# Designs tried in a protein design chat: VHH binders against Thiamine-monophosphate kinase (thiL). Part 9

Target 1, 333 residues: Thiamine-monophosphate kinase (thiL), of Prochlorococcus marinus (q7vei9)
Amino acid sequence: MLKEENTQEILHDLGEQEILNRLRKYMDYGQIDDDTALIKSYKKELIINTDMLVEDVHFSEITTNPNHIGWKAVATNLSDLACSGLEEVIGITVGLSAPSSTPWSWVDGVYTGIKAALNKFGGKLLGGDCSNGKQKTLCITALGTKGPLNLHRSNARPGDYLITSGPHGLSRLGLSLLLSDPITKSINVPNLLKEHAIKAHQEPQPPIKALQTLLKCKPYAMPWNAAATDSSDGLLEAIESLCRSSNCTAVVDHKNLPKHADWPSGKQWNDWCLEGGEDFELVVSLPPNWAKAWLKAMPCTKAIGRMKEGPAKAMWSNGETIQKAMDTKFEHF

## First folded at step 20 (VHH)

Design gg3 (from ee4 with K105R)
Fold by OpenDDE, fold request of step 21:
Structure gg3 (fold): chain B 333 residues (1-333), chain A 120 residues (1-120)
Amino acid sequence: as target 1 above (333 residues)
Amino acid sequence: QLQLVESGGGLVQAGGSLRLSCTASGFEYDMGWFRQGPGKEREFVASISVSGGSTYYADSVKGRFTISRDNAKNTLYLQMNSLKSEDTAVYYCAAVYQWSTKEPREYNYWGKGTRVTVSS
């Protein structure tokens, strides 16, 4: 009797996206179609997001000190709020787990970073919980009020401009530099770029300013609807996410990738720009008039392509499929 | 507009110590110290990130100077030990909302400076 080894599917084999897809059955329809959850309250609509930082997955002692960890935890969550039309940050809750052997200085550092980020971007530490665990983990829930912008990934439409709020790949480069990666050593990276890259990785900035400018640039007669997400999982993933939700084709111009001014030339570096992750920039699909206004108002923005009618995919302007580089994708599982 | 006010400068003998302070009207910034000696260009001394997690030093002051910040007091500090005649300068506090670098042009806000004189 060949014991049918019930090959239990493991999370690693499924991947994050599939896991999330499977989790949909436990939620109301459409509940996870956006980066945040919307809560309707009497006075204001609230947006809420939860994000996890896990040791050796999202951070390490080699690349990030406790202050950075705390900062990143806040920044990541606020980025999600931003891409959902954040008006004001209310605050965050923190679930912390750490081994009992963890020094207090680590905890103190984390919360110092948290406080610094909240001080800069708004909000308060509302509460949380602490527990012993085998690994250092932070579970952050961020709360904010929703503004007038209706930013949903599904709002992308054919004819829209695809625009990013800033350069991409910096965090990945920063990580490489911090790890003394031979790849990064093989090229001459300008000092300014090095510093920016490292800072991008250790102290990322949520795109709140970008959101504010986006809001200001909306034409008067135009609806408040647009599509947006952040590039936390990479630019390409962000674009594809918009496509999946809106059932549109994104046509990306390879000549207009959102590169830092001193960004190295070459396929590998293009891949980092596209797939590096943790850039926390807005990736938006906007009607032409709105797009033009925003591009004019905010120099860091870049039109990287357009949305067209077609299958949910991203492609190059020359008609070729954008190929994912195998080794550059961040895996949560 | 962010206001920066330096204090703590003065005359000190070589080998001595001084602690500079910079009080800021806001504290959501990366902050740094720069100095300008007689007949010299303004140069980077030290910087600290907004989170306090990153500190940078000029090679000339590494091991001798320590930059720190007290968020509760909105105060930036520069502990200067083992002072040398070459450290004689006007020391400026600077702040930047975005990422700071070692380049003065990256900083948007500047204090009026405090004079440090190291005698031989």
Scores: ipSAE 0.807, ipTM 0.918, lowest interface PAE 0.6, mean pLDDT 92
Fold by OpenDDE, last read:
Structure gg3 (fold): chain B 333 residues (1-333), chain A 120 residues (1-120)
Amino acid sequence: as target 1 above (333 residues)
Amino acid sequence: QLQLVESGGGLVQAGGSLRLSCTASGFEYDMGWFRQGPGKEREFVASISVSGGSTYYADSVKGRFTISRDNAKNTLYLQMNSLKSEDTAVYYCAAVYQWSTKEPREYNYWGKGTRVTVSS
């Protein structure tokens, strides 16, 4: 009886998306179809999100000090709340694991960063837990109230404008600079761009202001429904996510990518703009009138394309499929 | 509107030390110090991020000046050591809600300044 060596699948081979898809069977239908979970309460609707930061995956002491780690932990979670129509941040819980040999100054730094972020964006530290572990990790659950906007990825419709709230690729460039990557050394990066890139990586900003402006720009007679997600996993991933959920085709204009003013030219840099990740900008599908109003009100926004009827995919305006650059993609597993 | 109030300026001998303070009515900002000497343009001195995790210095003050913040007191500090005559200026505290770099134009709020005079 030849023992069929059932080659056990490993997480690396599956990838994050497949893992999440498999985990759906353990939850209610539609529970994770958005970036946050909606909880209906007696007085207010709540939105909740959980996110993890793991050493050498999401951060490194080479590139981010403890203050930055704490800041990022809050910022990432608030970004998810924002793309789900956040009105007010209630607070966060923090699960922390670290080796017992970790100095207190590290922990103190992390929580200093957390406090700074909460002070800026709202909310409070509600609680948490600490444990010894082999790896430094933060697990943060953020709670907020839901505003009047119904932001669901599935709300994208043909004819919508595809809009981003800000530039993309900065965090990836910042990481490269912090690591003294030969790629970034091969070009002359302007000082202002360097500083912005490093700042974007170390102290990302959740798109709360963008959300507030989006809300203010909604035409009076228009429904409160729109499609949104954040670009934490890259702009292209965000776009594709909208397409998958809405069963629409995104047509992206290559000439209108959301690049920093001093962004370098070339395929490699375009790839970083599209797939760099950790930019935490809103990626929104909006009806034309709403889109135009938002674009006018917020100069950092950019219309990068349109949604049309078709298969769930992103494509260029010239009809070509947008190809992913494997070497530039961030992998969680 | 954010209010910034500088203090700690004065007369000091070359080689001496001085500590400037800036009290802010809010502290959810990136903060910085700028200075303007006689007949000179306002120039960047130092900045610190809202998280406190990042600090930046002008080359002319690197190794001599230290920027820090006390969140509990809503106070920004500039420790100035090994002062030189060239450090004579009015020092301004500045703040910005969004991220900032070394450019004065990025800062939205400014204090009235405190005068530092370094004698030979």
Scores: ipSAE 0.792, ipTM 0.908, lowest interface PAE 0.6, mean pLDDT 91
Fold by ESMFold2, fold request of step 21:
Structure gg3 (fold): chain B 333 residues (1-333), chain A 120 residues (1-120)
Amino acid sequence: as target 1 above (333 residues)
Amino acid sequence: QLQLVESGGGLVQAGGSLRLSCTASGFEYDMGWFRQGPGKEREFVASISVSGGSTYYADSVKGRFTISRDNAKNTLYLQMNSLKSEDTAVYYCAAVYQWSTKEPREYNYWGKGTRVTVSS
């Protein structure tokens, strides 16, 4: 008697036409049948960003599922747009490369996550392409309108407050928890912190509300300029990037590091807060009266230091240069 | 303010099934179900992230309850199977903008609840 073999739907067996048919539900009516997306005229400047998410570089099936991957792909692009003064998300395109053996359920999960993030933060899935490839890869291009605020890393000035939009180190802790790192098992990490850390890693929140509040807090007489970058490569890297681009010194106070309320004490925990990646918060340099208004209006923000005249570097309040304890800088090559 | 309205509660025999619904005026939230039994504190039942990728259950309901969400109807569901007398409670729908957790104080929006009674 023959044994019935159990097979999962894979991209090879479905073929291009069936894949396109299934993707229709993630797009506006008729969009999948066009080679291009028509963008109506805008009276405002447009901003555009592209990022790649690559298997075993930006995601792993050990720590994330397809819904997380799709969400993260949108969130990382929107964080970059937010740091450039995003007003409104217009939409995204998605390039997907995956082996022909990839289950349809994986692709469906990715687009479910993409759609969920777009529904939350704005924009439409405008189009994209699928191709056979050896390594799962998403290439997202995001388009939005630019608001009135000229955000750029080079706009920091001596006398500014250095402010973060939220706590740091959460994604790095989340990664360690998901990998069952012995270090995190040997320490009693509070349950609420574990939950927040895992979510920060799997479903990061781009800093769009923080940006919107920042715009509303601008004192009327001030120009529409401020310095910002996101902390996707780590808080220390973000601070140093502001310093390099603005030719300023950042003076950071140890006691004001932007920690989760339940963040443990100790050097390792400070190192993760300072050097952990993928937190996707704004790191902003603001004149004092704007800074004070934002800190009051947005409870998750924290003033972590001041920008001063001096060499382009980050220093502790005691005058020592902040030195990297970890190699967290992202480099492909 | 986000509006959450539960429905589907009622009387069921032990071992039976029931599906709760929660209609939301906004759908961009992590959501959860909590319950409060007679003389007990409100406790976590299940949560689902806005992406659908993160689903969590209290140990007491794992394998018996399933949380899900429906985009077209702006509706959160709780499918409850193999019901036990200790499942008798008022069930509350809850929502939070950022990240759902097991802690009820982390949720900003709550429904008025729907009563589930499991008879012996």
Scores: ipSAE 0.681, ipTM 0.882, lowest interface PAE 1.2, mean pLDDT 89
Fold by ESMFold2, fold request of step 21:
Structure gg3 (fold): chain B 333 residues (1-333), chain A 120 residues (1-120)
Amino acid sequence: as target 1 above (333 residues)
Amino acid sequence: QLQLVESGGGLVQAGGSLRLSCTASGFEYDMGWFRQGPGKEREFVASISVSGGSTYYADSVKGRFTISRDNAKNTLYLQMNSLKSEDTAVYYCAAVYQWSTKEPREYNYWGKGTRVTVSS
């Protein structure tokens, strides 16, 4: 029998060269040794996005672990690319800052999550940098090809259907469950809804499949033009953004809010559905024939209202302006 | 379309250990293990997310069973320690497109199962 002491390795004790050696398994052979990644020229336009995840702003140990953090970092970038008509993910770069006391297992977990998301949605880990810092921070730049669809917030037109790619409020409920907030203790939330909500918060799914289906179901005669934004800052904010950018009114039917099948009734639950945030779904404005095709092709989609001529605002179908109930506008400064 | 093949089942004495494997033809799924004992309904054993970050266990197996995945080998594992006679069942590997849950009906793909018998 061998007796061994369990000792957690930290970045300080490993040093930069050993950290780089261990990261090799997440990249194509030899890529870790290059200062740059070669991107093959394309006959298609390229799109690029950068997002940051900052400790105690975008994640914490209470609600997520390193694998979740790595996954989320990729998923949020890919959601932004999807809203611009992404065709294929080329890859990402990763800037990581962490205290030297950080366990290697934390870094390994982050890159495991990153690799898992790339393997599912496409692309390669192209490169990046690691640095000592006081606060854990991830900076992800994602690169992809743009497909034929000119997808832009300003492309909504009166007469369009307003459609979501999936249910809303799940991530906010997941956060509440993970924090054991009193509101979730005061009602019997069905087990399946709890499981979906927690996973939506910890391992969000970027709307890649929804976008692909949207492209495939486009009626032949219609132009490659539609309006979208994602709902990472909340469904209501997404709707208002479409209205502002397109100078249209959105008329929303509260009976058609995109709720999970087991979503509770009540004001607080409607508020979370509208304003919860971090759901990473597409909110799309489409001409009626395309809308009907997408709704049929992808059952998780929901027609929630119509776009009309009028001032840039969101209204209920009863004529009342939709009032913000939560302070959900996400601003860093 | 996705194919799941379990292996590693067999006869083992109470208190013993056994490791189940499930080879998948595609591995970008959340995965789980379920089991069905004689005359019983299929029940949740364990699940692991595609990132590896979320693992869940039925209360009856916590501390005794460990789920893991090896993405390089497209293989899901269930390490079963301290086996009891009530662990006797056919064990099924399952996969789902999005999020694993404890509900069997949520899983899109299933293996044919591997039998585990725990004798005294």
Scores: ipSAE 0.684, ipTM 0.883, lowest interface PAE 1.2, mean pLDDT 89

Design gg3 (from ee4 with K105R)
Fold by OpenDDE, fold request of step 21:
Structure gg3 (fold): chain B 333 residues (1-333), chain A 120 residues (1-120)
Amino acid sequence: as target 1 above (333 residues)
Amino acid sequence: QLQLVESGGGLVQAGGSLRLSCTASGFEYDMGWFRQGPGKEREFVASISVSGGSTYYADSVKGRFTISRDNAKNTLYLQMNSLKSEDTAVYYCAAVYQWSTKEPREYNYWGKGTRVTVSS
């Protein structure tokens, strides 16, 4: 019985037109028939962001399925919008390149992930393009409306609380686990933490809910200005970014790092918490009254320190310099 | 409130196959199948992430059961092959908005269940 080798359809065999036809199911009716998307924005400011995912740089077949790739592409982009005071996601455009030998199932998976993320967080697929390339790449442009919050890193002020919206280091741990890294094999990681870490890496959540709660917690008489960024490049980088933009010193409490409840103890793990990256939590500088309200309303939030007058740097509460771990810097280039 | 409706249960002979379906009023969730046999506690069977990129199986069903989802139809599936008497149970569809694990307590929404009986 000749096992009918289910010859996996490849992009080359389908051709551009058929690929586009198959992608129709991920878009609104008629959307693909237009060369452009018409966005009607009545009296609302728009925010836009573009992000790229490149094979073997941002994702790998070993760690990330096509569905995850699509999901991550949307989630990471929406995180950026959230940091800019997102009110509502309008939609995304997708540029996709892949070798002609790429199975259709890969593309289908990517778009499945994209659609899933959009369904959860809002917005729609507005359009895009596909091309043959030497490497698998995704370019996502996300469009949203700006809400009333004016989130700028430069808005940080002395006396502010430094607050994170959730735990850090999970994505890095997840990656390590997925790669069967000897470092993570050397310790006993609780099952719940393992699962959360892997989920954090493969299906990150943009901090949209956190942003919404932040907005709701603003005191009535307080200005709509705050400082925020995400921790996509690591918590420490996020903090330093706030400092650089605001010309404030961040004083971080070592004891109040935003660690998962089951986070391993030790320098290595602290470093991952601080510098692991690919966590998409909000890092916010808030006036005391606003900070207290948010901390009360959102249990996952944690005050990790305070901003003070001084040079643009982050330091520990004991006065020591926060040392960066050399090996964890994701080099974009 | 999310509504989950299971279907596809019935009587099947050992070694047979059955496909369960769960229709959800929303599909922005991690979803899973659980089962409760006679005199037993509810146990994890399989789960699938919201993106569909991750699937998890209980050891007892691994290689025999396949969980899948059709987002366009808001439907979760469980293909059950090589059924055994031990698979006899009420099967429940469950959903969670946050990250799901294999623990029932993590799921916020539950269906009413569909009965699967495997005869010897």
Scores: ipSAE 0.847, ipTM 0.930, lowest interface PAE 0.5, mean pLDDT 92
Fold by ESMFold2, last read:
Structure gg3 (fold): chain B 333 residues (1-333), chain A 120 residues (1-120)
Amino acid sequence: as target 1 above (333 residues)
Amino acid sequence: QLQLVESGGGLVQAGGSLRLSCTASGFEYDMGWFRQGPGKEREFVASISVSGGSTYYADSVKGRFTISRDNAKNTLYLQMNSLKSEDTAVYYCAAVYQWSTKEPREYNYWGKGTRVTVSS
């Protein structure tokens, strides 16, 4: 018997109708045939977010596959909603642009990742569009209901605990491992840390469980206000943003940095913990009783410092200002 | 709370094939297969992420075993080809909420196992 042909079905050969037929399995029955989705009336405030993922800007074939791309697109949108006090994910729409030479397996992988993330975190694929384009681009709009928590950067007050929902630096290490950067070759990174770091980069977890636990452990008498921001641009930037918006000083102890259990020692590793991006954790400022309840209810959380009256800056416990060491800000234009 | 039920074990001749299944009461987890041979410690066989994008295999099974998942049916599979006597073991399905690893202690949920015997 002859070898099986190793050919990829591409979008050009399938055509629009067959592509739509194949995408039906990711949507509610009949939804793919409509230009719009009907959403049941809600009695609550709605929140909406749109993010784009662009090939060779937000993902590449070196670091991710299509399942990862679909997952990440949902996770980044849901992380933004979580930081605005998301209660329930209603759903998403997907705009996909790709060359007609793109294999169907790539599109199928993206939607597999999207559906997996929605199944885990909530919501439905409401609709979308697919178009021919020169560069693979994924645009997701996510819609959810807003819960009772008034979550805003400006709500931090002197005396609050500064808490993270999880460890930081993992995604940055994962990226370096996937790119085979020299620093990851010159140091023997423990296997478990490698596994966690790569997955944190490829399949990030939006902080929805952390938000839900934060809501559930709110002390009876506390107002429905808390200060939070996400750490997608890095932990230090998140802390500084809270300080600027709330006119408070954040005091952080080096020993309380939210490190993975196997995180190596050294300046580079501390810099990645503080300034690495795409960790998608909550950075929260809470009154002491609420902070203690959250720390107990969710063991992955860590109290990293205290908010104090003072200038809007982040400081070490010895009084020195925490200085930016890395160029971690990304700008499109 | 999560229930994992393995099936598909049995007796098979060396060089043969067998397909294991694991049905789950919820499927928003990274999943893995582990095995424990006679007088041996439980060892990693394969894992697959919830998105299906990340699969990993123990060196001893690469090229012979294939892990897959069907999220619509809440079912994890292990296709075992070119079976050897040393593949004889009880095979366990495992799940973890966040990220699967090769380390058994990282997994929160386990099935009761299904026996695979490879005869010479």
Scores: ipSAE 0.635, ipTM 0.864, lowest interface PAE 1.5, mean pLDDT 88
Fold by OpenDDE, fold request of step 21:
Structure gg3 (fold): chain B 333 residues (1-333), chain A 120 residues (1-120)
Amino acid sequence: as target 1 above (333 residues)
Amino acid sequence: QLQLVESGGGLVQAGGSLRLSCTASGFEYDMGWFRQGPGKEREFVASISVSGGSTYYADSVKGRFTISRDNAKNTLYLQMNSLKSEDTAVYYCAAVYQWSTKEPREYNYWGKGTRVTVSS
């Protein structure tokens, strides 16, 4: 009995109409029948972000399956919304390009991941488009409502606490593990850390919960202004970004880096904590009273330093300049 | 509070197959199966990430058991093939909002369990 090689259906064989029909299961009833999505703004301000994921640039078949790609696409966009004071996720639009030879299972996986992320963090698929292309790409636009919190990098002030919402370097470690990098093979990484690192890379979490707790912890008499960004480009980059925008000096404590409990010791690993990207944690500059309240309320938060008057730069508490170890800024171009 | 309800347990002969189901009141969680045999501690069987993109198995069940999820039905499944007497246990569905590992302590929600008995 010849095992019917379940010939994986490819996009070329399905055609555009059938692809759209199959994508209906990820959308509300009737949504695909409209050329546009109608968003009812209940007199709230909207925040919008667009991000692109490109094969072999932002994801690889070796490290990321289709479900993960879809998940990451949503998570990364929502992280940006969170940094802008997100109250509620409205939804996303998806532009997808892929070669015609691409299996349907890939597209289905991507949208499964998207739907899972939306289900967890809020919002719905508002619409999108599909096209043939030479490379697999996703372009996602996320919409949300703005809450009362005004988060601008320029709001950082001398005397503020510098706080992160969670550990850093996990995604970078996860990538290394997935690639079987000799660097990570040279050390004994605890199993729990391995699993967390891999998950951080494949299924990152936007800092929505962190943002919600931040908002709840604001002292009553204090203005709704704070400085925040995410660590998508690395912790150090996030800190420096705050400094550049606010014209403040960040003083970082080497002993208080936001490391996982089982994080390896050594310069290499410190560098990954500081410069490893795609952790998507909030990096926040807060007045002392607000900072203390948030630290108490959310155990995953860590005070890593303070802002002071001075040139726009990050430095160690011992007065030394923080040197960048990784020349290779993830160059988007 | 998340509710988890297991079903599909029963008596099966060695070498047989059984499919367990877990219905959840919410499905935004990493989910897993654990089991506790007679006189044994609760042990990890399998887990699946919220996106469905990642699955993990205990060594003792690799190649025989398959974990899957249907997000539209809010249902977790465990397909158990080539069952052995050693697989006799109460099987529990578990869920966690954050990242889950193989450690039971990381899971916040638990079902009441369904009994699987494999007869030689």
Scores: ipSAE 0.844, ipTM 0.929, lowest interface PAE 0.5, mean pLDDT 92
Fold by ESMFold2, look of step 20:
Structure gg3 (fold): chain B 333 residues (1-333), chain A 120 residues (1-120)
Amino acid sequence: as target 1 above (333 residues)
Amino acid sequence: QLQLVESGGGLVQAGGSLRLSCTASGFEYDMGWFRQGPGKEREFVASISVSGGSTYYADSVKGRFTISRDNAKNTLYLQMNSLKSEDTAVYYCAAVYQWSTKEPREYNYWGKGTRVTVSS
């Protein structure tokens, strides 16, 4: 009765030895018993990222469960690696702090989500640590190899196409649906869009396939340089970040906003597409021939505008500066 | 390419229970169960996300059927309790790379099905 064991048992009653015994199934044989993980020698540069998820800051039991939390922790780390030109995921380590009163089923759910994401996107659970603490906190360090692409926000140039790896606004809509916000009650949202939005929020997909395709379709003669950032803080912020780092203007046509096929019309829906967060897509600036190759090779990519010489701003095609309509600023301190 | 093989179908009395299994050659997919009854279109029964965190049920089976997955064994399950004659159908296992939905057109891979017959 897996259900009853996960529901009825708490960490205090199990103790460290039993917890470690149960975690063995998520790791390669013997890995949990070692203080360190042995990594095969690489001839390539390594990239490392660390993200922290804190209870009531980054996740809520209203919108997510332990499986979602574990999945998100991996997905967000891998999205950061993808934006740095990831080639191969090596693995992750997990630091977990939780009260001793935490049910084992919660920990088991988190690791189930972690393992599922690793199985899908690559890499292994290399190790980690568990500690007693008053607040649930999950710290993930992800390790990968860097591929040949020098992917950096400062690499955008006038004449580039501005491209997204996927649609935007889904996670923000999903959050609103999960919270039963009045705004989503007043709009007739098609059922398929609702299903996609909720899952985009709970089980985001890092842009690993989009990056792999981008690498494969690079024209032979072009240098291994491109500009990118992720859109985790929103599409408009991603575009503005590219503009600031590259000292270029982004010119966007509102008709080219990267919307889901069933996305409603209207200003509010455009604002969510531009400023809704947690979509975890690549926003990329590419020379025209590379851009055309990528658009052809990868479903869900969309050319949304062009980079031009000018002030570090995002502008509509009519020359107006794209203005923020939502408060999307997030600061920890 | 992805191979899905259902098993566990059979004849069962109304009020009885039956457990369906679906073994998959790869398990990095959202998965679901669909069924097609006599003279009816294929309908959604249940789905479960790759992480196991999101489960959904058709209203007609909620509270009676339980979907689960064992990622270590690459196996999807459907526990069917309190069976009714209306549950008589061919049950299909389905998989999709991205997000499962209630729409059968969203699924990329299908098993051949297993027959469930509920006698009154």
Scores: ipSAE 0.625, ipTM 0.859, lowest interface PAE 1.6, mean pLDDT 88

